# Ledger of designs, part 3: VHH binders against Putative glutamate--cysteine ligase 2

Target 1, 372 residues: Putative glutamate--cysteine ligase 2, of Gloeobacter violaceus (q7ni89)
Amino acid sequence: MTIPFQSSTAPTLGVEMELQIIDPATGNLTPRGPELVTFCEEHPEVGLVVKPELVQATIEINTGICKDVAQVERDLTTQLTLLRSVCRERGVSFLSAGTHPFARWRERRYTQTPRYRALVDKHVWTARRMQIYGLHVHVGMPDGDTAIQVINQITQYAPMLLALSANSPFWEGDDTGLDSCRTKVFENLSSAGLPFRFENWEGYENLINVLLETGSIGSQREIWWDIRPHSDFGTIEVRICDATRTLAEVLALTALVQCLAVYFRRLYENGEEIRLLHPGIIRENKWRACRWGLEGELIDPLTLKGVPTRKLIEQTVGEMQSLAAELGCSAYLAAIPAILASGNGATRQRRIYSQSRSLVAVVADLEAGLAT

## First folded at step 1 (VHH)

Design a11 (framework vhh_7aqx_2)
Fold by ESMFold2-Fast, scan of step 1:
Structure a11 (fold): chain B 372 residues (1-372), chain A 125 residues (1-125)
Amino acid sequence: as target 1 above (372 residues)
Amino acid sequence: QVQLQESGGGLVQAGGSLRLSCTTSGRTFSSYAFSWFRQAPGEEREFVGAISWSGDSTDYADSVKGRFTISRDNAKNTFYLQMNSLKTEDTAVYYCAAGYEPYSDYLTQYAYDYWGQGTQVTVSS
């Protein structure tokens, strides 16, 4: 059957931040998400909107439909400010990171909604290890064919976005050796990982209809690809990024994602040549980004040779300068050089741990990232 | 649970104006994004307009942009669709909808958890 795609002719933005609720006395996760959601629902005058997540120690804050990154900043700043106040009054805190450095999967509690119960029942052991947190960025698209073409192009940049955002080097108290263990945990779900390449919207519909008709998914929302189309809101959704420590990093990644989406949409609309990497090369680059983050090399899509990951990011950001000026996000994109200089979240977490030998200190540093 | 009730529908002449209201039973009113959809006989429900939980963001179908305005009044647990410069093509049953995911619930009926029963709008020439 046909899957209708709603039109979003402007490159509007929507951002989701998955946040970890912690006990400030211990630094460990606390399952107070449901009570926080209930409080916000019962006290609309506060103006804080919190969405429940699978793990009870997790909440999600979202923007509305935003015209530009500045509006994303305003929406998220408002919600984070309210959340800090409510959490402080209740004796809890929160942080943003792709995983919690020492919380144990057997100790987490799950939100008891039908959607999340179905996920746990279907994926069992795999779902029970979903103590992971992401940053999701939506960009408006005018139609399904455009969305598919833009996804094909941005998928080639997913490893770069992962390297920039990586913020999950620890799992249950152990250094995993990966900059993003989040992405490897997530890949264990069926229909997760890099998206398949489709020629057009009809190709995507054909796959989704088979998965729906066979009961493999209950809805398109169970397609957990790193980048997926949203027929629902006429967007593409970039899901590859780890949850980052600071709002500045969220905004920088949002700016880069919007620039890439608009850039590739214009190439497609102008009938310009579209260069596609072999899926195996993209998969290799995703592994390299996951393992070494900003260190090491990615395979360059133009030359097919290894190049320093930092250099590839610098080149990409350089190419986006004019478009960023047009979209009004130059100041946000300008934060990326600082990330390259300082290292990603995984680099920072390992530095704090090396200096303190304390994962509690790592959690305290992560919490400080959203304390303003 | 949330219940939605539309009002303000009726018969109006082309070029005229009409204001639809959707009143919620919602203790969760401020946590929801709200939308209007419409359905003409033999057609699927189509998106008309949406407003975010904060009220800072609105979106509209291209066919109504510049003519329709969506707004919300949190004190009254009510949101509105102001329809100006009505055309015969705007004739449909109008449904209000509410969903917990602010931006994702803007464009498709499948994203909304709660729906009103619908109110008929008929625009005569």
Scores: ipSAE 0.000, ipTM 0.207, lowest interface PAE 16.9, mean pLDDT 84

Design a12 (framework vhh_7aqx_2)
Fold by ESMFold2-Fast, scan of step 1:
Structure a12 (fold): chain B 372 residues (1-372), chain A 123 residues (1-123)
Amino acid sequence: as target 1 above (372 residues)
Amino acid sequence: QVQLQESGGGLVQAGGSLRLSCTTSGRTLSSYAFSWFRQAPGEEREFVGAISSSGGYTDYADSVKGRFTISRDNAKNTFYLQMNSLKTEDTAVYYCAAQDWYGTPYRDEYDYWGQGTQVTVSS
């Protein structure tokens, strides 16, 4: 019945990057993830820690508990450098993107753990198409009630984070027309998509206990919401973002997420009224972000009018400047204007394809994003 | 609600054999990995062996490799630990545990635990 929440007084950070392992000769996915996991388990002295994911061509790297974005940068730089060396020795490479531009779902191999096998058995057709990759950002919370209130508020900004991070315009060799087809593939799983709104931690506990008792989920890890609480780590976990091409984009998104989390935590702690957008409007904005990314319009949560997505992001980043200075992440947040000027990952991938007419060239450009 | 219940413990002479059973009730755990742990007086719990949901992967602590065999029968919601060539050092309370992915010796996070069964090996 009771789900204990591990407390974090400070807004600590944790970041998880899901990475695609590729054969550099073809640019296609290669199921070498289990080999990398085994090597790291057998050679802890190397200091590289990788975790398996559902498909064998995917691995996850993670930070420890970081006090600020600068420590996230140090942790991820260290892990990426080690991963690059280990992959080079094995004749494989890796990249970061929400999907692979041309890999076929029938060619992927599934990680053979009970958890991932249960996922495939339960969701069958939908799970077999889970060749998708995300960026997850954890922010420490002092208690479950605060976590729920912060999630309610950040959920209203999830479409903005999706628009900024979108990096999955291609699926199995075809341009999907979406900036983030990852999002639509992911939404096919039960318990995926936007989180439900709860009044407090007890409301969340009540739902999770029903799902556990009815065998609907085996653990809280099967709640695939775009933003979810993580009771064991004492965090909120923002999962809406596509895996982005570069570390600079990861750090910019991490900075924005930390700023939003602290901003909404302070509103709650100060007893300010939480004004929540209708879930239908948030869902519409998520669709708009998925379809058009940084192009087009989102519904402004204050005015309920359509406004250019870029303008809403500029406004939000502007509002976070003082908090970013306080949290020591101003330099990282300052990368967002460059993303707005250049376009998101989907824009870049389409640009490379239009110039080269080659999805192999798109893969090479994505790979270059994490080189050195 | 899910429960794990061990059986088959007892007193046995060194060099003998015992078969421990762990029966699950409530939600089916056919997609879960199962593990055996043991705890001797004054010691921390130690990993003994694990079996994946498919039964295709097994892992054992070095101290029991070649002597103990873990198996599962999903139709009976039961998994087993066959203990051969028992040593006095194998004396401990044996616990069964279940988790939604394959357990490793470094992980102590399991979704369900049994109450334990005593195994005593005399010389």
Scores: ipSAE 0.000, ipTM 0.120, lowest interface PAE 18.7, mean pLDDT 83

Design b01 (framework vhh_7b18_3)
Fold by ESMFold2-Fast, scan of step 1:
Structure b01 (fold): chain B 372 residues (1-372), chain A 121 residues (1-121)
Amino acid sequence: as target 1 above (372 residues)
Amino acid sequence: QVQLVETGGGLVQPGGSLRLSCAASGFTFSSYAMGWARQVPGKGLEWVSYISSGGSTEYQDSVKGRFTISRDNAKSTVYLQMNSLKPEDTAVYYCARDLYEGWRDYSFDYWGQGTQVTVSS
């Protein structure tokens, strides 16, 4: 069977933010997501659109199809402002982070579906602990072959995006030692982790058709790769990033992703060939980013030697300056040096905890990140 | 302009049957998965059933074997046949268009106005 790809000739953007609903009195997760979804659908005049998730303390907000990062900012600012108002009226709040610092999996409520039960039966321990939250960035592509080639190239940059976005050092009250424990929990699902490398769209179709015909997946949307094609939207979808504390971080990551996608699309269209890193090296770099975030070293694709992660990010951002100016996102990309100087979300969470000895204080700081 | 209009709700006795219908307009119906969710008084919203664009179906455990979801693409309509109804099935039932398939089966982007189903003597 052929999988049609909806064309997006311009590098349009879409952004999805997965958010945690909390009780501000305790800082713990509260299963009020379904209530918020119901309110929004019963009151379309409010203009707030929230999507439900399997965990009842989780919701998702999304942009429309945006031409640039500035429009992403406008869409997300509007939705976040409305969400803050609706939540305040109900005595709840929300935050963005790859995991909740102290919420326990046994206390979470899940929407009861055959899909959830099938996931528990198939993945056992890992499915029961899928309380993880991401930032997803879509970039428009003109066709499936281009999408596959861009994914092959941008996958080499997934570790840098993970290092910048890491915001999940705590799990059920314990410091995991990882900057992103979210990515390790996620990797436990089949069809998760780094994508396979394909020559073209037909290669991707062949795999997906086998998985669909054998009942291994219900749809392409059960392919939870760190970067995947999205045929219905005509995009590539970058899923590697933890949910970040602030909107400024969301916008900076969106700018970098758009620049990388356009950069590699142009190399492909010009018939230029870039050397691809061995998948094992990309996997090692992803582990390094997960474990040490910005503090560590990544393996340099040219020398095959360890170099500081911060320096590779600085070099990449420097190389994107001209393209960012063309795409109108220079101001957003310019926020990345501040992240490198201050540390990522995991660094901040550990700093707050070291100063307060309170994970409630960590939650309060995360909550404050989306308050303005 | 996406619209979903539910009909067929009402009062039934335990063990009875009802057929809910959802008339869709404003989009290419055959290209989208559709679902039913219900709001039980005093509880949160819960997913009930789902039908993919290709016709594959899924059900919540509590309704499996009693409820049947189906679609008629020529009429742009989704149905929920409810048999052996129990008092705990009392809820407002919503028809919804699914933006995402797979493990986010109940991730809906448009909802109907809801139709009340009351199961009592």
Scores: ipSAE 0.000, ipTM 0.155, lowest interface PAE 17.9, mean pLDDT 84

Design b02 (framework vhh_7b18_3)
Fold by ESMFold2-Fast, scan of step 1:
Structure b02 (fold): chain B 372 residues (1-372), chain A 122 residues (1-122)
Amino acid sequence: as target 1 above (372 residues)
Amino acid sequence: QVQLVETGGGLVQPGGSLRLSCAASGFTFSDYAMGWARQVPGKGLEWVSYITSGGSTEYQDSVKGRFTISRDNAKSTVYLQMNSLKPEDTAVYYCAKGYSDYYQWGTEFDYWGQGTQVTVSS
């Protein structure tokens, strides 16, 4: 069967933030997500749009279709402001991080919808541990062939995006030793992890049709790759990033993703020869980013030598400067040097824990990241 | 239209120095990695050095410590300062433009100049 792809000539943006609902008295997750979803569905005049997630303590806020990063900032600022008001009225709060530092999976309640019940039934042990939270960035594409080619190239940057966004060093009260334990938990799902390479949209269609015909997936929405095409929205969807503590980090990552997507789209449209990195090198670099974040080294595929992750990110950001100016996102991209200097979310969480010896203090700092 | 024009080649005695220049046009010079490669008689084309848009440099082991690559973005020019030249450095030297390279792409180039001859002999 043919899978139709919606078209966007402009590199439009959409951003999804997965947020953790917490009890401010304890700092622990609270299953108040369904209550917030129901309120928003019953009160569209409020203008807050919240989507349910598998775990009842999780909600998702989304932008509309945005022309640039500035519009993403306006949309997310509006939604976060409304969410903050609604949560305050109900005696709950929220935060953004790849995992909760001390919440335990055995104590979680799951959203009771047919789709989520089916997911838990299918994946059993792996689904029951999905207390993980991401930042998803959509970029509009003109067609499926272009989307596939851009995904092939951006996948080579997935380790750098993971290193910048890493914000999940703790799991159920323990320091995991990883900057992003989220990505390792996520990899336990079928069809999660780095995407496969396809020559074109037909190659992607062929795989999806086999998986649909064999009952392996019910829809394309069960493909949980770190970067995937989204045919209904006409986008590529970058899913590798941990949920970051602050809106400034969300906007910086969105700017970098848009620049990379436009850069590789133009190379493809101009018929320029593009080198593909060995999949084994990308997988090793993803592990290195997961383990050490910004503090480690990535393998340079040309020299096969370790190079400081910070330097590769600095070079990438430097190379995107003209494109960022053209796209109107230079100010947002300019936040990345500050992240490199201060460290990622995992570095910050460990610093607070080292000073306080309290994971409740870590949660309080994460909560403060979205307070305005 | 991308153009790369090399100058500064010539005859030099062993132990001498030469500075190669490459004037670039037809693209936003500051956004791209630039490099040098050479064709040694009897050997294939070999990469010598590159410099990223951010200023990071790499060198082939045989020239490390003797050659220095640099760029002047205001003049859209990349340079190769060659010191302590050896007879085995005799080659045609080519300026190359990267793909808008980051560090890991530094040896991949999409445009090449016409080359300039460097001869190291008495």
Scores: ipSAE 0.000, ipTM 0.092, lowest interface PAE 23.8, mean pLDDT 84

Design b03 (framework vhh_7b18_3)
Fold by ESMFold2-Fast, scan of step 1:
Structure b03 (fold): chain B 372 residues (1-372), chain A 122 residues (1-122)
Amino acid sequence: as target 1 above (372 residues)
Amino acid sequence: QVQLVETGGGLVQPGGSLRLSCAASGFTFSSNYMGWARQVPGKGLEWVSYISSGGSTEYQDSVKGRFTISRDNAKSTVYLQMNSLKPEDTAVYYCAREGYYDSSGPYYMDVWGQGTQVTVSS
C-alpha cells in the first residue's frame, strides 16, 4: 500500500513541548491535564491549545507551521504565557524536564481511551513507566525520499542533540547516574530507539505495511523512533531530545535541528556522497550521550576518532554558521556556547540537589525555567 | 481537510438493531485506528469501540457482545453494528479518527463529523 507524503517545499518548523503539571505546594505531579484540555476545548477564544498525553499529569503545547525559529519563539511564548495564566487561576503550575525528579509511576493516572488501553495492554510493564517527556522538532521536507535520506544523515547527530538536551538524571527520587534516563525508559518500547536505515520511501513503506498487516502496530504513530518521517505533516520529526528547562534551550535545539536538516537536504539534492556511520557506532554514541551528557567523548562521524563531546558540538555549530545566517537563526544558535559552559539540564539538576539536598528545590528550579 | 460522515442513526425499539456507517476522506484511512464514541446527554463523550488498521478490536464493557465494529479499507469506511439496543444506548454517535497519543499529531483525539442520533425508546 502506498503511503502519501504531504509535501513541504520550504524547511518549515513545528515544535511540540511535553509539559509536566505540578502541585506548587508539594512539587509533585498532579493529574490535572484532562481538566486543562477540557477548559481549552470549551474556551477557544482564550487561544490556548493543549493536547493530553498518556499520563494525566502531562500536557503538550505545539506551534503552528512556522517559517523560522523566530516564529517558533513567538508561537511558544504566546502559548506559554496563556498556559501560565490558566494554571495560576487553577492553583497548579508546570515545568519542562525529561522526567520528574521524585514522582512515582505507580501513583500516575493514565488517559482512558481505547488507544491508550491498547498501548498498556501491548507493552504492559514498559507502558506503565511512561512518565517521560520530550521536545519534538519537525522540519518540512519536499518528499518521502528526501525525508528518508535526511533522516539517515541526521541520525548520526542524534547523540549530540541528546547530550545538549539531557534533563532527566533522577527517577522516583534516585539519581540514576544517567544524564538522560528518559531515553532508556523510552527504549523499552518495541518500536523505539534509533531508526532503521532505508534507501528510499518505498523501503520505509514496505516495513510499515508488514507491521500494519501483522498487527504489530495499529498505525504509523506507534513507530516511536528517535527520528522518524511524518507523512501526514510532510516532515521529519526529531524526537531524541529530552524536554529542556527553558525556552532558550528549546529554540537553540530547534535552530540546530533546522540547520542540520537543511544541510543534509542540500547534500542529497546536489548528489554529494557523505559518510554513513555503522549503526553500532551511532548506538555507542547514543549510550555515551545518555550516560555522560556533555562530559566524556563521542566518536566523531567524520574522523571515526573519539573527541570530547563539547568540542564536537562546537565544531558542528561552527560549521552551521553560514546556513544559520541564511535561515535567520544565528542568534538562537548563539545560546549553545552558554549551554556548553554551564552544562545541560542534568548537570543543573544535580548542582541544585547537591547544594539544597532537596528534590523539591530541583522541581522549583525547573518550574522557574518557564516563568518568563 | 479531514472529513468523517456518519449515517445510519434513527429511532428503534429496545432490543432492536442499527448499523452505523462512517465514510472517511482527507487522510490515509488504512494506516489509522478508527473508532466510535458517543455523547450521552449530561454525561459527556465516552468511547464505544475501536478497530486497528490490522483489524484488532476493543469494546466498552457495556456494549461487549452486542456491538461489532468493522472496517473496509478499500472504501475508507468504518461500521458499527448495534444489536440488542437498550434505552441507555441513546446518544449522538461520532465516528472518530484516533489522534496521536504521543507528540506527533496536531490532536490527541480526532472526533470528527456531525454525529448521528441514536434513540432507543418504546
Scores: ipSAE 0.000, ipTM 0.332, lowest interface PAE 11.7, mean pLDDT 84

Design b04 (framework vhh_7b18_3)
Fold by ESMFold2-Fast, scan of step 1:
Structure b04 (fold): chain B 372 residues (1-372), chain A 121 residues (1-121)
Amino acid sequence: as target 1 above (372 residues)
Amino acid sequence: QVQLVETGGGLVQPGGSLRLSCAASGFTFSRYAMGWARQVPGKGLEWVSYISSGGSTEYQDSVKGRFTISRDNAKSTVYLQMNSLKPEDTAVYYCARGKYSYGTWPSFDYWGQGTQVTVSS
């Protein structure tokens, strides 16, 4: 059974932001997602498009198909502005973070659709702990073989993206010791984690066909790898990133992802090859990024030596400068040095908590990140 | 600039058929989902059908089995074949470009001028 891949010759972008709906009086999650979805369906003239998610306190906003990061910024700014207005009128607010600092998984309510009921029935305990939120970036690809080859190469840089985006140090009121506890919670699903390495699109098709025929998945949508191909949209989808506090961070990560995707696509198309890291080394780097974020060391994909995570990111961003200029995203990529200087979201959340001793204050700071 | 131009509307008898066409320009047509919505007197604007860039189709329950959406990427055109038409199908039909946000939701960001379909004896 073949899986058709919808072609894109241009490296177009799409971005999905998973957002937490909160009660501003308490700072806790509130299951108001379904009513926001219904309002948007009943009032298309407002121009706000909100997608439901598994947890009722979660919604997703998305861009259309964008040619560059500037268009992503325009789309997300429009949607966030409309969402702020709609939420304010309803006495709720929202924020972006990989987890909620103190909400309890036992107190969650789940969206009641056949797909989400099947997910909870299949994964039971693990699905009930899915109080996690990500940032997903799509980049257009010309065909499935190219998508697979680009995924193989970008997977080596997924730990770097995790380190930059980490924004989930707290779980149910406790400091987990991890910069991204989101990624460890997500890995408990059967089809999550780092993608498998395939030689070509046929290899991917063969695995998916087996999983569909055995009832292991109902569709390709149940493959929750950190980076996956999306055949209907003709993209690769980078899912490793935690939901970040600010739009500026979303745009910086989007710029870096687009640059990496185009860079590795060109290496493949030109017949140039780089050595792929052993999967065990990528897994180790993902753990290091999860545990220490921007601190500590990652194993350099090019030299196979431990290097400070910050220095590896600086080197990678430096290598992307000319491509970023070509793609028109230099100004967005230029936000990464500020993240390196100030720390990631996890560093910020711990700083706010150390100063205030209040997780409500941490939530208020996260909420302020999308207030303008 | 994005432009969508509908043709093929008109007057038809109950049980008859019409085929609507929408010529698109100003964007890379093959990359976008396309759809049809209609303005029915007393019911407001309602979506009718959409087709993804990959060819997957969805229909409103009231038109399932009677209407078929299709696309021709070489001609940058989307079609709506309407069979077994009922008086209740009388509406202004709008072609729309999908604001393709990577979920199951058909949302639209650009609309055509509309074409009138009238089903009466």
Scores: ipSAE 0.000, ipTM 0.195, lowest interface PAE 17.4, mean pLDDT 85

Design b05 (framework vhh_7b18_3)
Fold by ESMFold2-Fast, scan of step 1:
Structure b05 (fold): chain B 372 residues (1-372), chain A 122 residues (1-122)
Amino acid sequence: as target 1 above (372 residues)
Amino acid sequence: QVQLVETGGGLVQPGGSLRLSCAASGFTFDNYAMGWARQVPGKGLEWVSYISSGGDTEYQDSVKGRFTISRDNAKSTVYLQMNSLKPEDTAVYYCAKVWGEYSPDYYGMDVWGQGTQVTVSS
């Protein structure tokens, strides 16, 4: 029936980073996540708070509720600094990327609990291969209707966010040919991919209630759409982004997401509207972003012709300049031109591999991205 | 130290009700999903229900409509209200701390309590 939405009147931020724990001697994943979580829970005086994940070589760090991108930076910088110290003392390290370049799923440990077994039974082959890592950005919304309308509009920008964040070109030692193989692995789950378009919160409630009542999902948290509402936090949650190599990239993407969310919220509140792309065109643009990242073309919503992906990103960032100044995130948004010039994470990983012929060197470069 | 303590089990007649409680300590309770699993005599462990940090719930098909999971964050306690109990509900019930609920929304239960016995028999 009714799903209550917790109100967030200001466009507050929350950021979740999924991190891979590695053995620095080999560069491979190591199942030391539970050990780190237990240490942090037993030693609150350290001030490090980490969340466990299904795969034992994975942990998650989260911000609190932040008023702006600068507070996100302070929260994440503090947690990453503490995590580096704790890991160094224990002879392990960590990195951020959409996939691990050479870890093999057959060698990974997964939690063998009743809940995990239920997940495997539901998704079978696909669940066993979920060694993927993302960056999630929450933006506060005042109500469910606003959240739905903002999601409808931001979904058209999901391919652009994917192209900027792509950081998963390798899978089990092979170059996949994709800038983000993470997104294709994730799409194998029944409730993943681009969100459906709803007119209002009631339309969303009607679908979710059917899925809950039929046992198709256990909670709204099992709707793994690229962008989804989060009724308990009172936010929209942007989930399309690969986990990026550096904190600077996390902050740049957070700034862009906040700007887009506020921009579309204001259009809705003022009774203005924009043209919505056909869902099929958004799906095609998502494929293009996945396959070619910042290279190639996205379909322009006005002309319905191919336009260089870099050009559409430049135009969007340009349009957000005044709003970024108002929100205090101009310095963070200004990092995007550098990403466009040097390439995304997938481009960097392929560059390191071409120079070294070593995926261990790729892992070392990814690790270096969070070492400072 | 993370600790989960279950209470409320006992002997009940078919069609009766019981309320199980799980007192949690040693972690930031509000940040985690919590769940219940049971071990049926002669069978393996099976999950029963879970509740997210925000209150979203899920149930195994065989208990849906009969069991209700809830939480009291102020008391760091999870409850399982069990109605219309059947002989096949006889099991040791375990409380568990769940992780990975919202990024990337995978669930696992890595900390278990000692369990509380539920017996449905006349």
Scores: ipSAE 0.000, ipTM 0.132, lowest interface PAE 19.7, mean pLDDT 84

